Miniprotein binders against q56419. Designs and how they scored, part 30

Target 1, 326 residues: q56419
Amino acid sequence: MEGRTLEEVQEEVFKRHGVLVPKKELEDLAKALEEAGLLLTEKVEARLKEEEEKLKRERPMRLAGLSYPEGEREARAFLEAFRASYPGEGEEARVLLMPHLEPSRVPEVYGAALAALEKTPPPERIYLVGVAHRPLKEKAAALPVPFQTPFGPALPDLPALQALDALLPFELFNTPLAFREEHSLELPLFFLKGRFPEARVLPLLVARRSPELGEALKVVLRDFPGLLVLAVDLSHVGPRFGDTPLTRTLAEEARRRDLGFLERLAEGEPEAALAFLGANPTRIDGVEVVASLLPLLRERKGKVLAHRLDLEAPTLSAVGAGTLVL

## First folded at step 17 (miniprotein)

Design eg2
Fold by OpenDDE base, fold request of step 19:
Structure eg2 (fold): chain B 326 residues (1-326), chain A 116 residues (1-116)
Amino acid sequence: as target 1 above (326 residues)
Amino acid sequence: GDLIERLEELAEEVIEYLEEHGEEELAEEIEEQIEDIIEALKSGDTESAIHILTELAETIARVLHRLGAPYELLYKVAKLLARVTEEARELGDEELFRRAWEAAIKAYDLARELLE
């Protein structure tokens, strides 16, 4: 690092490879490289290139043994336990909004999603739209490779992905490294693959609102019907997100916004849902996804099955999660 | 810059395909029109250029379909037209946007017919 800040290196790596490497990883690498007398940038670039080449073949599990079991038998028991955590019955879904938060934090919300999936005929394919927590080169991206799960690989629907790319003004297959550690796809995919082992998947990430994505998907869904899944969280409030510690007032406001958002979506009024949030002061995670999928959400009536605002006690912060069927 | 590059790449593939399939005169005509469009884009006559490009791309899609070209080539035409919709949006031309988008869908549909 001949005079460059870690931020400058991070930016350069992002510009070249479309990956935002966490500062801590860069620091650790910098320390290791300083000790080794190697230039941080070259080694980081080489490692990222290697990871990118691996991602041309498959996306390995990153959260197996951490967020969910690695073994199939244990994974099935995990699914059953989560389903049991929701006492209600589900409804058939054509569109499913579900969380991507750490499952242990909101088990009944995932349970509600599983309940909905029980009432849903097995789809040929699942359009899984997650949130990019890392920058993308484009507004949205896809990774056209198998995603590993305890239930076997989730295989991509290449024909449908190709059709979607053909109708987008930008390259859909961009920023493969953004998928490497993206939990917004991995966590919901565990539940989806466990329920629908034969379904192909279109793993999509949205970084910024892309109206083009919704219009393109509307056309593609005509020829390639499937289940649309929005893997999004709701409000993010408290010190981790720039607020004061969670209070009753702040929690009530977060819940009000979460439920008001979900209810308007359940009424088939996604524009009203977005308008209700305004400047989004409680930082609902899924706004860019919903804004991208407006054509697919309009006039669809559904039901909110579950909602939770989960407290992270060590940080006095909270994250909202919900399950909605349309 | 991005639109021009995409147009040049697509043009090369389309021209090559047409030449290989005995449509040399049409290939020459398309090449000339694409050159004119590129020149217009470079000169800043973006709106006129995009209008002509939309019509040309729609025509190319129909010709490729008639010739039984690989569906992938028609998908590239659809993608180009989708890119044109962004230009139309930037210009604030709603009619051009609609036309380009309809053309993109048509090119896509023609590609799908070749798969069936």
Scores: ipSAE 0.872, ipTM 0.952, lowest interface PAE 0.4, mean pLDDT 91
Fold by OpenDDE base, fold request of step 19:
Structure eg2 (fold): chain B 326 residues (1-326), chain A 116 residues (1-116)
Amino acid sequence: as target 1 above (326 residues)
Amino acid sequence: GDLIERLEELAEEVIEYLEEHGEEELAEEIEEQIEDIIEALKSGDTESAIHILTELAETIARVLHRLGAPYELLYKVAKLLARVTEEARELGDEELFRRAWEAAIKAYDLARELLE
């Protein structure tokens, strides 16, 4: 390790490649490298380069067999079970806000999304906008490759992606490694591909608010119509996120902010939704996504179909999830 | 640095295309204007430079469209204009932002017409 700590290597890799390699993975790699007499940094870089080259061809499933079934038959049964968990009927969506949280935590919220999709005519393409939980080189990014699902590959809409890139001040196709393990795209995509097997996909990540993205998408949507999906979670409260353990007061505040945010979006007032959150003390995950898509959310009226604040008991923390149709 | 680099790359492609299609005089004129813009950007006269660049890029898009250039080249012009909007925003020049954005959309639309 030439005197560098694992933390220093992690930081260096992050700075150079925009990927936070888990410490455990670095530890395992360090052990393997010590045995091989290789420098940890060089081997990590070589591995990341290989992964980046693979991502030029496809994005493999990372959560198959963990968060959802790998097999198509079992995956279909999974979809039906989640749909069954929501007792209501859906609404037709032109814009769908849905969670990206572990599906088992909020089944009825995903069920509500599926209910909405049942009422939605099959789109030619889906603009899937997720949250970058890893740093991006730019405010937003896209990965123009097939995403693997149990239902077959979700194929990219290359013409629409190219059009979008043409209208952005930055390179849209940046930080491919950020997509490798990004669950904010993979989990929603399972449900979307399962319902709309023929739809092309534009997999987009937002790290920081990009008003340019919303303006560019508004133009692109004219020529490339499709379903817009915001794959976002809501409040993140409790010790995992720097708060005290969940209390009734903290939970009520999280719900108030979640519902107040969603209701204002449902009224077609996304700026009011953002203003309502202010400094976002309950850490609503979707703020940067909504802030980037303002031109597409304005004056669109809709309905909140579901909301849940889900307790993670081991950490006494909670995450909000909701389903909104516009 | 990023804007200059993008401008230099686009200029090279546009000039080459124009020369190959019998527009040598126009290529020379565009080259001279781009050199002046780059010099202005390097000297810190950003506002004047991006104003001229916006007008030039819009003109380039129209010429490329007229010549039936590859749509990808017009997309590059649109992208350059989109980058100019960021400079305009940083300068707080709302009018220039609007002009550059409208020009970007126009370049994009012209590109789309070549695909139809």
Scores: ipSAE 0.873, ipTM 0.953, lowest interface PAE 0.4, mean pLDDT 91
Fold by OpenDDE base, fold request of step 19:
Order: structure tokens, then sequence, then C-alpha cells
Structure eg2 (fold): chain B 326 residues (1-326), chain A 116 residues (1-116)
């Protein structure tokens, strides 16, 4: 009970219902609720264990029919519509920074990513680095299983994942449950798999900056070349994130931070990009990912293809999204 | 604790492999050195222990490569050396960090050669 005494509950029930419930009955009810809570906890734990065991085999779609179509035909039409939402042309990418926000919020940003992918030769593998929105046991993690998509399963590159693990000071294959609902991988992967159906994938999550990850990946990329994708969002501002409702001033600051970050990355100065953010007052989501991948981002020149600060009107909050090619 | 545990696990596998492949004397020598390293780590002589461990791990990687050991075992050596880089970083020993990292890459490369 929310810190209330049995007596307080008795009084509240009496006030609301005009019935004096005996303390003994309330004790029995509390015990039953505790037992039910324990039973619920056990059931939840059993369910989580079952889900963890399933994640040893595959990662199912969680957002199919919600964020993107489940059916392949409809999914292809979805890709085409998103590509059409970006009027520009892309550039060949060796590194692609793209969002993981709900696609319907920033269609042209995903469209810009698709435009870049159109100019990119099909890679053998995609290093997909997302943001862990749930705690990880280690600074980073991988899930070495097929990820389901409307275009078929995105198959893991097991040899490259094993090579990466060998060069990390921590166990790469940790916290499988963190991948269960992680949209930072699922949403970008939809677009990537749709464009490159034959590419293997290394699904990676970063919870905290790991310089070791970037150094290890630099070595692995020598032997296992592929497309590096940073699936990150930018600023998070407004009441959902602890700010006042979005104002012109707050939006301008968010855009300034987002664009200043992306532009410095586009100049091949990832350390300058991080330094520019300082304490990160607008909560750019991708900071820990970029900080982990510094060796791979240094001295690479590129182009910002798209940016949007999208207003979530019901909460008067906004999230930044961008597409950068290096 | 984590480094010691990893070292003990790797040592067991390496020693077993060496004994099975007729390198019993070398296995005994490695076992003794690992015990000394573990003792040094437990006593707080971390810097000295890590230096010796780096050299030993490099040697182990070369021996395993020469014997044609499973590449997975060399990957474990690389991973141990990668873990040593964290210790070096915590100590602020940049030279040790560099050496351990180069050794990790070397062990990894030797493993890759066994896959060709």
Amino acid sequence: as target 1 above (326 residues)
Amino acid sequence: GDLIERLEELAEEVIEYLEEHGEEELAEEIEEQIEDIIEALKSGDTESAIHILTELAETIARVLHRLGAPYELLYKVAKLLARVTEEARELGDEELFRRAWEAAIKAYDLARELLE
C-alpha cells in the first residue's frame, strides 16, 4: 500500500463506502495482495525468463503494425513513401547517423537516410549501434541472434561479433532482455534491412561511453568491412524530459545544439562535437554512442542531409532527429 | 576479482591444452608464473603483475599459434589482454596500456591466421 497504514485504509474505505472493514479483513486482504504481488512477481519473472530464452534464438518484432507495417508489401510501400518525403539526393555513406525516433514523426529524416543508402553499395555487414534506453550490465552489449523484420530476418554476423568480443575487456554478449523492447535498433533496422536485404547485422547497444568499443571496432572493421550506422536521436526537450513547455527560445537552443553537434561530426571533429554539448542541457541522445566511436569518426568529412525538431503536441515536448553521412 | 577470475579460467584452459599436446614442462612453468601473478595482484602489486602478465600472455599466444591451437583460445588471450588495458588505464600507465593493446591485437591477428 502507498505508505498508508491499515488504519488509514480502513478510514478511507469507511469514508468512501460507509463500511467499516475489520482490521483483520484488511490484514487478510493485504496478505492476499502481497501473495498476489508475489505471484505476480513470480509470473513476471517466469515470463521474463521465458522471453530471455526466446531471445537466445531470435528477436521478434515489437513495433510491427504500430510504427511500421508488418506485411512485406505494405512495408515496401512504407519505405517508398518515406524516401519520397525527402526531396533531396543522398551521398554514399561509410558511416550513417540516423534517428531511431518514431518514423511518422520525422519521415524526411528517415527519407534522407534512405537517400544515402541508395547511393551506398550493398555492404556485406552493417554495424548497427543503438542507444540502450534500459540498463546494461556492461557499457555496451550485442545480441547475436536474428532480428525479425517484415523483409525477413536480419541475420547476425557471428564471426565479426566474435572478433569484436575478443578485443573487448568486458563480455559483449550481455543483458539480452535489454534488446527485447529496444526501439533504437528495431526502427533503423527496418529501413536498413529493407534496403540491404542480404547484409548481415551486428546489433550493438551502448549504455555508457566505451572508448574500448571504438578501438575494438576499428580493428574488426579491417577484417570485417561494413557500413557503420549510429542509430541515435538528438535533443529531448519539454515537459516529458523535465523542461517547461516548448517555446521558441527552447526550440532554437535545441536546434542549435543538434546542428552544432552534427556539423562538427560532419567536419570529422567528434571530440569538438562532444565538447560543444558540454553538460548536454538539451539531452542529445547519441552522446554516449559518439563518445564510444571516436576512433571511427575522426577525420571523416561528411554532410548533414536532414534535421528536424519534432513537436509532440500532446506533451508540448520535442525531439531532434538528424541524418548525417560520413 | 574479475581479472583474477578470468586469468584463472584462461590458465586452466591453456594448461590443459599444453598438457594434451606434449608441452608439460611449459605448462608447469606457465602455471607457476600465473600463480605468482595472482599472488602479486592480491597483494596490491598490480603494476608489476600486469607487466609480467602482458609478457606471459604474449608468449602464450605465440606458443598456441605455433601449436595450431583453436583460434578461440587465442581470442581468449586477446580478451585477457584487452582487460589488462583497463587496469593500465586505471593506473595511468600509458606505456603499459599501449603494450597490452598491441599484444591484444597481436593475439587476435594470430588467431585470424589460424582461420585462413
Scores: ipSAE 0.870, ipTM 0.952, lowest interface PAE 0.4, mean pLDDT 92
Fold by ESMFold2, fold request of step 19:
Structure eg2 (fold): chain B 326 residues (1-326), chain A 116 residues (1-116)
Amino acid sequence: as target 1 above (326 residues)
Amino acid sequence: GDLIERLEELAEEVIEYLEEHGEEELAEEIEEQIEDIIEALKSGDTESAIHILTELAETIARVLHRLGAPYELLYKVAKLLARVTEEARELGDEELFRRAWEAAIKAYDLARELLE
């Protein structure tokens, strides 16, 4: 009871209300409150276990009807509209960096990703690496279940996931609940599954930089070749992110940082890209994923296809998104 | 700590497998070495312990492969070596880091051979 003795509580009640509550009644009340708290905790634990068990079988769509259409026919048309938003040509990707920002905010950036996929032979599997927005028990995690999409289930590559887990110093399958609402996988997956309906997926999240993940993936990709996708956003600037309101100067700095980062990645220089950001004053989202995947990015040259720093007018803030092919 | 618990769990499975497949003398030898490694880890002699553990795990991987063990058991050896690799990194022992990682890849490759 807040560090008070029962006698102190009894005295305080008497002072305030003129009633002397017997010590035994206060003891019974304290016991009942403790028991009620334990029962509530048990109910919450049972609920969380139920949700975790559901996610061990499949990961349902969460953003259908919100960020993309639920029906396959409408979803196909949606993809075509996004491709049309980027009038350029793509290039074949061995590694693709694409955003996870709400697609309607950066249509040409997702369109550029689709243009790259157009030039990319259908892979047997896709290593989809997103950013964990909920805490993970470890530096990284996977969920080895089908992810539902309007184009059908994206099936997990279970042998590749098992192989990856065998080369990590931690349990890869560690935080199912973190995937429940994770848009950094769901939004890119919509586009990837729509273009490559037969590819299996390794759905991966990074919470904190994991050099171990990159080294393990280098070995696994040797035996399980596929497309590597970094599903990351770039600068986050303005009051929503702890800055002053967006100014032309701040926006120009964010754009400069975004493009400088992407260009250094495009030159096969991921360490230089990270060093260029220094303290990361514009909060580029992709740094933990890039820092994890250094062995897979070194010496791989490519091209920046698109970039947009998108304004959030109500918050006087902005978020950057880009498309990079390596 | 975590490394000791992982080593104890793997050791139990490896020793059981070896005993079931006629390698009782080797199982006893491995058990004794594992006990020594665990004692060294508990006493804080960590760098020496994980050096010896790396060599033992390499031997275990080769024996399991020779005996045609389930590939999953070899994956567990690789995973232990990945954990040893992390320990070597935390200690700043670059030679042991590279050796432990090479050993992890070798155990993984042996597991892959059994899958094929």
Scores: ipSAE 0.886, ipTM 0.958, lowest interface PAE 0.5, mean pLDDT 92

Design eg2
Fold by ESMFold2, look of step 17:
Structure eg2 (fold): chain B 326 residues (1-326), chain A 116 residues (1-116)
Amino acid sequence: as target 1 above (326 residues)
Amino acid sequence: GDLIERLEELAEEVIEYLEEHGEEELAEEIEEQIEDIIEALKSGDTESAIHILTELAETIARVLHRLGAPYELLYKVAKLLARVTEEARELGDEELFRRAWEAAIKAYDLARELLE
């Protein structure tokens, strides 16, 4: 009933369940739900305010013990195992594209990122750009607080964040709660902090393409040089994503779209990479980040180090992940 | 609406700063121009208003820098110009877009000089 008319609800129920519920019955149900929802809403709002206040001080680990170990010793061994899963040599990265998919699903893709970091001089700071999985109040956001990791806190680069905010037409620090469960920052950060324990971080999220973000970052990177990391996944295909069950043809198309996208980025042609995807039929989630960061990606050539389209057998779905250095 | 509110807030701080630092005549001139710009924005004369606002903001940035103002105030001028840049983009005025963005970078650069 949130912003919908009663008639729209009736029609939606009919579309989804084949039942036409009488308007009076919906009116009675709406009254009861409204009363129950008000009480639940007040409790939820109080909890969210409490969580938001905590996030103004620090961002705790949410995935320790689930996606990576909580203890530092075990976390270090975890990094070593991931590096070992990629037997190849990395390349120096001025820009690194890496996944945010569950690490155990694509170990060699994260291993390739670690191999690239081995060839990369330790940066003073890391511009970590993830994909917002919760709505933001603006096109992009940052959270200027320490992010906890098993390797200690990843400290924010407050001067660089302040400088970035000064060049944006919107308030950069706009949606703290969107960071609470945002794995697109937490998972890559584990690997980045483990390799670069002294680097400060600019934890950034993109919800919708923001050309102004890319232009502002171009200026800020001039004064605050560092490693730019695009923490993005590639194709999302199959029923979990509103698609038909995975077939060989769909998987091959997803792989083709992933690699074609990465290859065009590797040629310094980010506009061509976006154009290659068209309507993005395999739902590469890196599109909004790349579209935001065009000024930082143009004419920067590099290499695709790894790719996997990883199967989710229980859901007949797949997700692509890759490692690209520029 | 949002641009007007941001300009009103910045104007208050800039005028107060100028008056506190012996620039009463300049404060009056800037205040008058800001009031005219706000009236033009309220009446829907957005493109001409942001042209004038860009020029005024460039002047404000240079004056604040000359006076050794807090760098945060210059960051606010840069942020206002970033908002003007977005307004120019929405209007499709490419020349104003480039001019406003260059002005935003300049105000930012002046702020950086003061920060150090």
Scores: ipSAE 0.877, ipTM 0.953, lowest interface PAE 0.5, mean pLDDT 91
Fold by ESMFold2, fold request of step 19:
Structure eg2 (fold): chain B 326 residues (1-326), chain A 116 residues (1-116)
Amino acid sequence: as target 1 above (326 residues)
Amino acid sequence: GDLIERLEELAEEVIEYLEEHGEEELAEEIEEQIEDIIEALKSGDTESAIHILTELAETIARVLHRLGAPYELLYKVAKLLARVTEEARELGDEELFRRAWEAAIKAYDLARELLE
């Protein structure tokens, strides 16, 4: 029990309460607690195996009624409200960077993404690349199943996923449980499926930078053209992320890092964008995705459509979000 | 390590296919080369082994394509070559890295032709 012997526990109980508990009784209690812990572990493991098997068939909505409406009619009105939050016009995207932060926190940033999608011919498929918030068995993963949305299921592009897997040094379909609650796919997908109801999806997660993923995607996109979406957030600053409370100075640094990163990406210079961040002192979320996708980002020029560093008042922290078209 | 296991699994399927399609002598030759490659990998002579493996996999891809093999088998050859490419990266052998990746793309392209 935390490195203590039974004799030490016995001595502490005696010191505190004046009762000498026999060693045998303490031993029996310790065994009972170990057995109870084993039973709880078995129940958790069985539940996880059940969830994993379900995820091999489909990925259900987890955020309906929380981050977006469950009903299709209400969901379409929700999309229109977000588009209206961005008064500008978009540009056609071959590559779109958009956030995965809670949509109500950054409405004009998602609105800018919708404005870009308005200018983008409907793709046959969408390469949706999010950030793994749970460990993956490999650097990257996919889940080749329908993702449920209020607009109907987003169907996987199975031929393109199979082709991608064939060019990777690891099994692409490696960690179904990591997708169970992964909002970096679910939140952007709501907007993408609402605008492109016929597009199939390659739902991809990056846990650690994977140069091999970018090289493989370059080949696959040649044969399976589509829209590449980087579903990433930017700076994370403040006490929730290990800093002192958010100050004006820290917020201004986070904004400078976010915009400097996005602007270098917009110039077709993804290596310079990563170098600009150095040790990444404001913890920009998108670095592993960008580092994985370098071959697809080089020499693609575009425009930053929107940015916000959103304050989390209860935590005195902030998260950056942006919209970039390439 | 896992490269040996992947090579053994692919080899079994390729050799069976070749034997079924009248290439018994080539199947025997390939089996012997695979055994030599596996022995070299086990002894830690990895760089030499993956040079030879890259050349063998290129030959296998061309033969499978000529025979009209299922495209999935060629995808498995491409995947093995992608794994070889990663091994070359870990070794820091840039020339082998480029050679192996070009071979992976070629095997993939041959698979795509069969899908047509």
Scores: ipSAE 0.885, ipTM 0.957, lowest interface PAE 0.5, mean pLDDT 92

